# VH-VL binders against o60147, part 392

Target 1, 175 residues: o60147
Amino acid sequence: MLEKNKYLYIFRHIQTNQVLLSQGNVLKKTALFQLPYPLQKPVAPNGMRPAKLRKDHWVPLLKVEFPNESMFQSVFMQLLNYRKYRSVQPLTSDLLKLPIPVRRRKIMRQEVPNTIADLADILNKEKFPENSVRLQLSDKSDSEYADWPPSVQIDSEEIKLSRGFREKTTVDEAR
Short names: E, the ipSAE of ESMFold2; O, the ipSAE of OpenDDE; V2, 0.75 times the mean of E and O plus 0.25 times the DockQ between their complexes.

## First folded at step 20 (VH-VL)

Design kp24 (framework fv_dargistotug; at its last look DockQ between E and O 0.58; V2 from the best seeds 0.00; counts 0 for: pae E 2.6 > 2)
Fold by ESMFold2, look of step 20:
Structure kp24 (fold): chain C 175 residues (1-175), chain A 118 residues (1-118), chain B 106 residues (1-106)
Amino acid sequence: as target 1 above (175 residues)
Amino acid sequence: QVQLVQSGSELKKPGASVKVSCKASGYTFRSYSMNWVRQAPGQGLEWMGWINTYSGEPTYAQGFTGRFVFSLDTSVSTAYLQISSLKAEDTAVYYCARAPYLSYFDYWGQGTLVTVSS
Amino acid sequence: DIQLTQSPSFLSASVGDRVTITCRASQDISSYLAWYQQKPGKAPKLLIYDASRLESGVPSRFSGSGSGTEFTLTISSLQPEDFATYYCQQDYEYPTFGGGTKVEIK
């Protein structure tokens, strides 16, 4: 019996480093709506939104455990809004000078650090109890993209799964 | 206690407009999406779309992109469905339903019957 | 769009019976399936989400199983208050509902 704890799952694309936020440990097709619409031109392999969800291309970036659904939903909706806000900001002059394919790749590479910084910003603004939110990363050095509030306990153990967040059923370890 | 309370039944003539309200209580309104679901008499459930209660951005299912408008008043935790140029085939019960972002619908309003007849 | 086919459309049963309703998806939806109960003149009520997770306050005689394309709602011992219409709904993509299964008194 679980206590209605809720988990935020964040995935990274193995090739582009784009990020998807998920309510469950398996990506839904609707997760792709978080990415910009696909380009009209036939440069789709380098476009910002894949045509199909390829579950084998998305790996764990981080996982956040919240003590209840209310806290989870608040943070999740704010993160979605931060990503939308970033997508409409004017491009810098140095980005505009780059060829379009290079520009797209450079923008996509920022999604990991930007998402981590946005998560931390949201958590710093929330008045959550000390150590009430547990953060686990696939690469602990990624925590260095942000300053974390006292409410966040960063797990010393990295995520061990190489594909998705699903854990295989384990034998009961009762002693 | 989570509760969604909808406005009362409406009897309308073809060509009129109607605005259905859905007042939420018992939870943080901006933390869950609001969905609209239609059920014609004796028929099944049909998802009409949703509104992101944090950003205010609506998304409409196919077939609902013209005469149907979703909106919010966050100050009173209320979502609205407006239907313009009513047709007889719009006769249905309209439900609001709360969901985690594009997920299962955990709480539903009581429904609003809109009847369109000459 | 993902189509959900419920079987049967109608079911006649007695109090105490074990009732099984099937929902088949037109493509793999993982475990992203919910079940709802709707009584006449009332809104649908969530019973099960994520294929097998029981919503709080729902009696334990209700259970769900399945993944991928085939899913089952089971009522282990039918009670008088369980006579209703049951709908499945996927949330892997934009929501779609099954056609419903009406459970009636035999």
Scores: ipSAE 0.503, ipTM 0.807, lowest interface PAE 2.6, mean pLDDT 86
Fold by OpenDDE, look of step 20:
Structure kp24 (fold): chain C 175 residues (1-175), chain A 118 residues (1-118), chain B 106 residues (1-106)
Amino acid sequence: as target 1 above (175 residues)
Amino acid sequence: QVQLVQSGSELKKPGASVKVSCKASGYTFRSYSMNWVRQAPGQGLEWMGWINTYSGEPTYAQGFTGRFVFSLDTSVSTAYLQISSLKAEDTAVYYCARAPYLSYFDYWGQGTLVTVSS
Amino acid sequence: DIQLTQSPSFLSASVGDRVTITCRASQDISSYLAWYQQKPGKAPKLLIYDASRLESGVPSRFSGSGSGTEFTLTISSLQPEDFATYYCQQDYEYPTFGGGTKVEIK
């Protein structure tokens, strides 16, 4: 089972900073299903789940290499569910005071740090062997969003992606 | 070793209900999605949907909404497929299959034949 | 939904033959394709995942290739136990299966 997928890729949308989890370096359309629907509060941006996957709209956020598939799958599923749980949490009073478009934008912008924090939290709980998990970040400063356990080794090497994905780019905050 | 063991064959009348079980062992149950695949006699494979074994959230494929219900008992690593208001066209072998999140199916149950006949 | 078209639907071959089965996707699915073998009365068995990765325990005579919309399963030398029905399955979107290819003895 060691030969099977053990790589977690996390992508962010270049405009919205929305985050998608991937079981490989190529996003599947099913990844879009991670985007919330406004079915219940908190209200998610309507129509934010596009019908088509535009690979050029997504850039790598981080890559995680696990020792084996089992560890990868465990963390992946937990990470997915952390996100889901967060998406159904009540909005804070401060957020409720903001206009809906502003509120949505703010929530979306928090997806990156929240996801990174979730990952760190999950890894802290898993208690994997020291330096057994290799973490590569597109932006090294993103590592500051969390305290990483000894199991995580931060690698400074560039994330390699398949064709179709944009390389690292700055987020246009004005959009 | 990974193993999925399903409940035995069922013979039902139209309008009845059936509940098929799929007990998983040999791996962390909540780390892999559980999928259901239907195969009518002499026909191909048809994905029915999946259930998130961590959250318990089911997702049904088009054509399998309403009468089909996925559920879990995580305490015994078991997934369930319930079909209500059975029809003759529901006659098929139903498979549970493990998959990495919405991926390929690496392990399958042995299948459960559900026969709906008046 | 993504449609997968397998060809041929039926294939007659002899032991020792090189067998190729194709699977065409209605749209680009990258390499997110799996192949299964199913024998009568048995559950499908995973052979290949991610288009070309051989599942553990599967004989090396099985191989998969392709990307995008065209995929191929190859059996380099058909063995008696290989007479079965083969299915492709994509996982780029919600899973769908090909119609199957029945490999029969000539």
Scores: ipSAE 0.831, ipTM 0.917, lowest interface PAE 0.6, mean pLDDT 91
ESMFold2 (binder alone), look of step 20: mean pLDDT 94; pTM 0.953

Design kp25 (framework fv_dargistotug; at its last look DockQ between E and O 0.45; V2 from the best seeds 0.68)
Fold by OpenDDE, look of step 20:
Structure kp25 (fold): chain C 175 residues (1-175), chain A 118 residues (1-118), chain B 106 residues (1-106)
Amino acid sequence: as target 1 above (175 residues)
Amino acid sequence: QVQLVQSGSELKKPGASVKVSCKASGYTFRSYSMNWVRQAPGQGLEWMGWINTYSGDPTYAQGFTGRFVFSLDTSVSTAYLQISSLKAEDTAVYYCARGPYLSHFDYWGQGTLVTVSS
Amino acid sequence: DIQLTQSPSFLSASVGDRVTITCRASQDISSYLAWYQQKPGKAPKLLIYDASRLESGVPSRFSGSGSGTEFTLTISSLQPEDFATYYCQQDYDFPTFGGGTKVEIK
């Protein structure tokens, strides 16, 4: 008998640094619905779905292996909620002073560190057994965005990529 | 053990409303999405949408907007499907089904038959 | 929406037979496909998820294979309790089901 899915993949967009969560190493089209909307959440009519998923535009940011599916699902759901909560928070006065394109770019640049920090925060609250959660990062320096609980074991092993995804590339900060 | 127990069969007249309940047990309610699936008599399965059990946010499939409302009472681990302005074509068995976020459905309620007849 | 086409719609078989049901997707859905068994008056039961992963408690005679647009559910040796309707379901996009395959006794 096969184990249930216990792997969380987080992908980043190679140009915008936007982040998507995945219940596996292949992004679903529905992952695009994780992206923030300026207005009310749509009821998901077929004609109002986000842009096409370009797998080649996404690279893995990190991979997390959980002890079991239940723990994975709990963290995944919480992570989604953290993102939603952040997206509805009022913008700071400093951000409001920036032109809209600049503001958007700045917010997008924060998605990676914010998501990593969210993950760490959730894991800290969950208090899983020591070294029970295995974390792999495409860029080891990304681990510095958060303080990780004892439950997290950072693995130096490289993330195996699935078909259709690129190797990690340097993000153009000017984009 | 994971269980989803739905409310009993309903007989309604056109224009009426119905509210189907789905009580979950045996797992952390907010860790799994709740989906609703409709099956008309002698027909196949049709996904109606889902509700995020953590945030309470519903998402409706095309064709199930307006008259269909997903809701939760997390205090009792229960999901609800409300259908307003019932039509004859709404006659079907309605299933609640647990699943990972927008994925497959590993546990199902026993189904609730809603019959709409004048 | 992603369309799933099952074939055949009806299948007559005998106990002990090897049964194969196919599900074709209108577009590439990677391995995000599940199979369900439904008996009359009962809720569907998950058999396979992610194309080939056997759900806990499901007999090993059930297996799933395929990726992309072509998928197959196989029952290696049909048992009396296996006469039912089977559905495929994709979760690459918003969930959709195939039309179903009714496996009947020959």
Scores: ipSAE 0.814, ipTM 0.911, lowest interface PAE 0.6, mean pLDDT 90
Fold by ESMFold2, look of step 20:
Parts: sequence; structure tokens; C-alpha cells
Structure kp25 (fold): chain C 175 residues (1-175), chain A 118 residues (1-118), chain B 106 residues (1-106)
Amino acid sequence: as target 1 above (175 residues)
Amino acid sequence: QVQLVQSGSELKKPGASVKVSCKASGYTFRSYSMNWVRQAPGQGLEWMGWINTYSGDPTYAQGFTGRFVFSLDTSVSTAYLQISSLKAEDTAVYYCARGPYLSHFDYWGQGTLVTVSS
Amino acid sequence: DIQLTQSPSFLSASVGDRVTITCRASQDISSYLAWYQQKPGKAPKLLIYDASRLESGVPSRFSGSGSGTEFTLTISSLQPEDFATYYCQQDYDFPTFGGGTKVEIK
């Protein structure tokens, strides 16, 4: 098959709600390195990185279709940078008062809304043509975390949960 | 048209340092990762690591965490490899190669031969 | 690290032959495999990525297949300019290369 468009795949962890960005519909082992190590400061650890990639623990959050690789690469690299920026920001006084396990859970649960907001911020700053970027969500209410530019067309059909981003069942050629 | 142009060959003595440049053109420099790949004479290809051209953060392959430094000058779309405390075993052709984030390498520089001889 | 084992290490062939090169991974890498061609004194050139996707500008006589741990590069009708060394490379984890397959003329 011809593969003309480029897709951003975003996964969510079923337990922690951490987020992974992917260039393909199957996660690479290197995707785990998007999860920051804890800060070197003993009093404010952030994020957690699992020892292994458990593909059954990561489910679709959203998929973005770009018309070409150049647009995809620009957005992908910016999203990675937003993630790094957030990981090094000082925690609020209210967060620092929480026990470490509670604090970690609150921080990790912010990854879904933060990633969606960051994606929209990048797309609002880019001058992409109207309706050139197609967004599909597993839960359409998640679009409410951000205001989307005219370049984004939000698909009315939600992604089915299936351990991956396969949108339609097809007969496997190697079966 | 995408091009990666590397600096010329180097002849060095053990203990010296070398800095290889890789100047990119024809694309948005910060949108693609820059990788360094080594090939010793008569040997295969060895990935040394990469640098995130957007953030400037390097990642080094196992075995390349000491004497090897990746850096950027984004104002001139150039990546650098510096090797300190050169050893005879560092004799190789060093390639820069761009690609999507931690992916395949779609464009390569012409290579820079570094020869370390006592 | 993920080890890639190429077979054969060297191959003699005639112009017009169908050539098949195999790359075996030490663990499942899905379809995250690329193939490169390298001529003496030159940089490698990307032929195939994601196991089977032909890079722009690469002749259609080159094709790739496989997934999991077994992958092949096929040249359907070998041309004089195809005498080179071929490398596989995985990008499921931090990149590693196969040992190479040198294709020489008979």
C-alpha cells in the first residue's frame, strides 16, 4: 500500500494515565524514554518510567493525520519539547505538601489534558491550511481541554479500544 | 534538496582531540534528529548516538558515554562530534545522518575519515 | 541491545539474478527495520524503511518483507550498479545494524 499521509499516535497508560507519543501505530521500546526520570532533587520527584514496555497497558488516546512528513515532524518535535519543559518546572506549594505517592498520581493524571492542550497550542501557532489536520479521539469529550484552530477537523467517529490504532478489521494476509 | 556536508579528513596522534562538523541544508534543521554513525576500516556500521536538534539534548549509545560529545549550532544548521583523548581504535569514518525521532536514517553526510596513528 | 544477524555474509551473483538477503533479530522488533546500500568509499543509502516501504528514488526492483524477527531484502533483477554491501538496521530500540552482506559479481 501507498502510505502518503503521516500520523501522530498518542497512547495513554491504563493505570497511571501517562502519555506516550508515537510515529507508528505500534509503540517502540524507545518510547519509554519520553517519560522523564525523577528530578535529581530528593524532595520533588516527578514522573515514573516502567522498566519494560507492556504493550497491553497502553491504549489509544488520539490520532492526528498530517498531510506530509514535514508538518508531522515539526509538531512531534515541539510536543516532545513541551513535555520536557513541563517536567522541569517547579512544583506548586500545594503539590509539595502532598505525600509523594499522591503527588505522583496527580502529576501523572495531568499528562492527558496537558498533552492535548500542548498539541492545540502548537497547531494554533502553526499556519496550516484549513481542515488540513484530522484529529480522532478515543473520547471526544477530551477535545474540551483545548481550543482548536480552523486547520483542525475533529472526526465524529471515536477510536475503538483494541490495544492499537487499527481503525478497521481486515483479513490478515499472513494468516 | 537535503544535503549533509561534513568537514575534511583528519590525521591525529593518540591523546589529541578532533571536532567533526556536519552542515545541513535543504530542510528544517530542528525538525529531524541528527545521528552519528562510526565505521572502522573494513568493518560494519555502529550507531554512536544522536542529538535532539530541537532541544539540544544528546543521547549516547553504550560505549560512547565518555570521550564523545555531540553539540549543535542551530544558527548555521550544523552538528558537531568532538572526540577527546583519541586512541588508535578511534580510527574510522564518522558519518552524520538525519532521520525522524529515533528512527531510520534517510540522509547521510559523505563521511569524515579520522586516522589516529602513533 | 538487539542483535541483527545477516545472512549470507557474502554473495556472488550475475547481472539479472534474483538476490535475497536475510536479517534476523534477537527479539521481536515488529516491522521496525530498514535496509541500506553502501558502495566502497561512499555513505550508506536508505533503500527500505518500516520493513517494506520503498524510499523515494529507489528503483522498484528493491523490495523488503518480514516482521517480528525475520526480514528479507530482495533485488528482483540484479543490475551492475547493485554490487555493494547491504546493511539492515532496527529502530525498535536504540539503533543497531546487521553485520552486512557483500554482493559481488561472478
Scores: ipSAE 0.703, ipTM 0.851, lowest interface PAE 1.1, mean pLDDT 87
ESMFold2 (binder alone), look of step 20: mean pLDDT 94; pTM 0.955

Design kp3 (framework fv_dargistotug; at its last look DockQ between E and O 0.60; V2 from the best seeds 0.72)
Fold by OpenDDE, look of step 20:
Structure kp3 (fold): chain C 175 residues (1-175), chain A 118 residues (1-118), chain B 106 residues (1-106)
Amino acid sequence: as target 1 above (175 residues)
Amino acid sequence: QVQLVQSGSELKKPGASVKVSCKASGYTFRSYGMNWVRQAPGQGLEWMGWINTYSGDPTYAQGFTGRFVFSLDTSVSTAYLQISSLKAEDTAVYYCARGPYLSYFDYWGQGTLVTVSS
Amino acid sequence: DIQLTQSPSFLSASVGDRVTITCRASQDISSYLAWYQQKPGKAPKLLIYDASRLESGVPSRFSGSGSGTEFTLTISSLQPEDFATYYCQQDYEFPTFGGGTKVEIK
């Protein structure tokens, strides 16, 4: 019998650094609904939910292999919740002083480290068996955004990409 | 074993409301989404939407907004579908179905027949 | 919405026959397709997910193939209990179902 999906893929947008969770190595259109700005047809460069899924605009951030589907689903659901929670948090006074475009960019730039930190936090709380969760990062330095529990084994192997996705590129900090 | 047990058949008049329950067991309730699927007599399957069992956030498919409300009671691992202002066209079997986030449906309730008749 | 077209709508076959059901998507859905079996008065049962993955407990005579816009459910040797209606379902976008294929006894 085939095992059900136990792989979490996280993708980042090459321009906006927005993050999407995926239950497979190919992004579904429904993944776009994870983005916190529910405007009808905004443009991605403005830090909004893109109207279309452009696979070529997304690169893998990390891949996580869980021991089984149940653990994967639990973590996935929690990650979605963490993101939502952040999106509804009151803005700090410092952020409110910034022009809206600048503010949005600043918030978006935090999506990658926040998502990684969220994952680590969730895994810390779950207390999975030691070395039972395999984590692959497109950029090894991204692991520094969090303290990982003993359940996580960081694998140096490169993430295999599916058609339509490009290799990781450097995000322009000026964007 | 995973089980979804739905409430019994309902006979309602037009304009009335109905609330169908779906009790889950055999797994962590908040780890899987709960979907609702409608099947009119002799017709195919229609996805109505889903509710995030962790956050409680519902998402409704086109055509199932307004009169349809998804809700939860996580303390008893139960999902609910409420239909208000019932119409004859609402006559159908309603299924709850477990599934990963907006994916396939691996376990189904036995279905609840809702008949709307004057 | 993504439209799924199943063919045929009706299929007559005998026990032991190889049965093939096709599901065509209006756009590329990669491998995000599932197959269900439904018997009269019963809830649908998941057979295949992600186009080709066999659900636990489902007989090996069931198989799924395809990607993109063309998908196929195959029953290698039809059994008496396999007479039912089969549905495909995509989850690339919000879930939608095909119109169904009723497999009847010849």
Scores: ipSAE 0.842, ipTM 0.930, lowest interface PAE 0.5, mean pLDDT 91
Fold by ESMFold2, look of step 20:
Structure kp3 (fold): chain C 175 residues (1-175), chain A 118 residues (1-118), chain B 106 residues (1-106)
Amino acid sequence: as target 1 above (175 residues)
Amino acid sequence: QVQLVQSGSELKKPGASVKVSCKASGYTFRSYGMNWVRQAPGQGLEWMGWINTYSGDPTYAQGFTGRFVFSLDTSVSTAYLQISSLKAEDTAVYYCARGPYLSYFDYWGQGTLVTVSS
Amino acid sequence: DIQLTQSPSFLSASVGDRVTITCRASQDISSYLAWYQQKPGKAPKLLIYDASRLESGVPSRFSGSGSGTEFTLTISSLQPEDFATYYCQQDYEFPTFGGGTKVEIK
């Protein structure tokens, strides 16, 4: 086992549908900083950051295997930038008319389809070899949020784990 | 071959400023974060923070939010650490180190000694 | 803000000895721990990442183990070139380093 990580792990929040990108199959606490603001401080209308990482609230959305680490890192950093780009876009007039809690809910409901579309957009612009990127989803219908390039091979098997990308964690045993 | 080459040592007086450079080669600069690590003489390693080389957004560790500024020139694959209002306690070796997003540090620069004395 | 406590702070050992260095985290960090070797006047060098994965080009006498809050770096047969200070570093939260373990070879 001499190869560095080449896997992208994406999690979805079970209640809010917010999305977290991960370089490992267990979320780091720092993943929360991908979200705009902490819950205990002024909250931007386009999202909010929970005060703590509740690992039982984050479930697998998808996993991607890249040909190598450098290709993974390139896509990972681009995805983070897409999230930043979306976070600074002006809100529509329709969204601005909504009460803040309703507005937050509408914005967060789009994170799953938006992230999947952004991933596909990046992969369509990159010239990876045909069938060199293996995509596995928790719900295969989610692949329908985007048009995938020839480089992507969608795994016929869904992710079967209901919490995290592992059946149990040492964290749970320590508590 | 991944390589991080830092600018040479600096001797400064208190109150001055210094700008340390870290030039990267052998990899896609914007695909890996750039971290800054301080080591005072005879002391351990202290993470100062990092800069997202794709977006240019810096993050500073607690204690480094004032006089320390991270920046980039992506056209020459170079990261910078600027320290203003230098104090004697800023005397240290400053390392740049790359790594995956907020992760371990797989490649390090050779270090830049900054000495602050009257 | 995760504290890493290394033990021992200092050790001396003979060539050929099996050496273990421990790193204890103030909270569960899963497997998000790295080990570095630093020789005097040199930058740190990554040895182990993700608790147990050996970095390319690092001799196989180095190994890492552990998860959660307790981690070890093992040198199976100490060599003269292993004189150095060893640091652990977690990346579960914003990176922090342990205090270091200085290894002197007899």
Scores: ipSAE 0.680, ipTM 0.854, lowest interface PAE 1.4, mean pLDDT 88
ESMFold2 (binder alone), look of step 20: mean pLDDT 94; pTM 0.958

Design kp4 (framework fv_dargistotug; at its last look DockQ between E and O 0.67; V2 from the best seeds 0.75)
Fold by OpenDDE, look of step 20:
Structure kp4 (fold): chain C 175 residues (1-175), chain A 118 residues (1-118), chain B 106 residues (1-106)
Amino acid sequence: as target 1 above (175 residues)
Amino acid sequence: QVQLVQSGSELKKPGASVKVSCKASGYTFRSYSMNWVRQAPGQGLEWMGWINTYSGDPTYAQGFTGRFVFSLDTSVSTAYLQISSLKAEDTAVYYCARGPYLSYFDYWGQGTLVTVSS
Amino acid sequence: DIQLTQSPSFLSASVGDRVTITCRASQDISSYLAWYQQKPGKAPKLLIYDASRLESGVPSRFSGSGSGTEFTLTISSLQPEDFATYYCQQDYEFPTFGGGTKVEIK
């Protein structure tokens, strides 16, 4: 009997460096609703929440394989909530001193490391069995954004995606 | 084993309110979304929306805004559907259904018949 | 919203028959489609998810196939307990259901 989905994919936008969570290797349109709320949202292509999902604008950030569906669902739900919590937090005084375009860029650049850190934090709290969670990163250096618990095994294999997604690309930090 | 147990049938008059409960057991309540699906007599299934069982945030499908309210009592792993200002067209069986985040629905409550008649 | 069109709406068959139900989506939904069985007075039961994955406890005579815009539910050999209404459901966007297919005894 087939096991239910236990794979978390995280994608990043090639221009904005925004991230989307996916249950599987194909982004659903509903993933767009993960984008920030209007009050503190950075500029996104075609507005904050585009009407269409452009798969070619997203590249894989990481893939996580969990021991079972229950663990996957737990982490997925928590990750969504961590992200939401950050999005509604007041801007720091330091950020408020920056021009709006600079501020937005800085916030966008933080989405990737913040998401990775959130994932690590959640996994640390879950206390899964040792080496029971397999993590693949498109960029191995991204693993440095967090301290991973013993439950996480970092895999050097490439992330395989369905057709329509771009391969790994670099994001200009100045953008 | 996973179970969703809903409250019993309701008979209401137009303009009244009803609150349907859905008690979950056999799994971690906050790990799966709770969805509400409506089925009018002799009709098909209609997704009403869902509630994030972790954050408590509801999302309503088009046509189910205003009079419909999703809520939770996480302490007892229970989801609620409240319908206010009931209309005759609200007569239907209402299902709660567990599922992954905005995905399919793997477990269903037994349904709650709400009948609205003068 | 994505519209799902099921065909046929009604199907008469005999025990032992191979039954095929089609679900067409108004747009590409990849493999994000599920199938449900509903018997009178009962809640729907998940049969297939992600187009072709069989739900635990569901007999192997049920199978799902397809991707993109066209999907199929197949019952290889219809059993007496399989007479019911079947629904497809997409989750590429906010969930929507097909109109249903009632499988009746011939």
Scores: ipSAE 0.832, ipTM 0.927, lowest interface PAE 0.6, mean pLDDT 90
Fold by ESMFold2, look of step 20:
Structure kp4 (fold): chain C 175 residues (1-175), chain A 118 residues (1-118), chain B 106 residues (1-106)
Amino acid sequence: as target 1 above (175 residues)
Amino acid sequence: QVQLVQSGSELKKPGASVKVSCKASGYTFRSYSMNWVRQAPGQGLEWMGWINTYSGDPTYAQGFTGRFVFSLDTSVSTAYLQISSLKAEDTAVYYCARGPYLSYFDYWGQGTLVTVSS
Amino acid sequence: DIQLTQSPSFLSASVGDRVTITCRASQDISSYLAWYQQKPGKAPKLLIYDASRLESGVPSRFSGSGSGTEFTLTISSLQPEDFATYYCQQDYEFPTFGGGTKVEIK
């Protein structure tokens, strides 16, 4: 019997390098709730939650295929919680010395390596069968941010798509 | 097998409070979101909001941000809906429904009828 | 909020008929649409998710199609047990439901 969704899709913002976690290969508008929102500010600064999802600004970072939906859901919920935990930690003194725009940009640049490390940490703690989790990256060197357990098989083929996780078609080539 | 079992029907007076329970079994409770859906007599389905079962953080739909409170007891895999200051218009069947994070609802409780009558 | 408009609100059909129910979204929701069946006195039951994916244990006479703003649920050969109300639901944004379609068997 085929399982429901068992794929994790991770997107990176082309300008800020922020990360969005997705249960589908097309981002939902609700994915924007993963971005910070200063409740008392009517206009979001760069890197904050925008009013509209610009799907052309989010490109593939990585895709993970899990053995089944329940394993995917477990990892997805844990990964969301890791990101929340990081977002509430006190800033270091070195970060606090930086001008606010520079500090913000430096924090956002860490989202890619931090997310990859957190994913690997979760997978190292789980007892998945050998080679049962298939990982595909847009840049295979990004695998170097973490030590992967034997359960992870890193695909030799990089994600070549420049927009989303959709495969090219004849219509796409005519764009 | 996945199962959601809700507490029994309630008959209440206006101004009272009620707490509906939804006990989950057959799956990892913290891996799936818990949603609350209302259905007034003879009416359609209305999403009230959801609670993140991993973090405990609730989200309420427009119109449900006052007298409605979602909570959890993860030690017994149970979600709760509390309605305070009950009004006649709160008369409805209240469903719990689980699903992937902010997604469709693949399993539903049997429903709890709350009747508010003067 | 994304509004979902179902049509028809009510229909009556014979066993064996092909039944089509439509759901129109006020905005593009990609394929993020589900269909539910609710029989009187019972909880809703998921039939279709992601516009066209059949839930496990649902008879193959049920199918879903569409993307963007227009979606359909089709019952290829209506059975007596298909008497129910059918709801669509989107999850592109915070969930909203259609108004329902009541199917009555003659």
Scores: ipSAE 0.716, ipTM 0.863, lowest interface PAE 1.2, mean pLDDT 88
ESMFold2 (binder alone), look of step 20: mean pLDDT 94; pTM 0.957

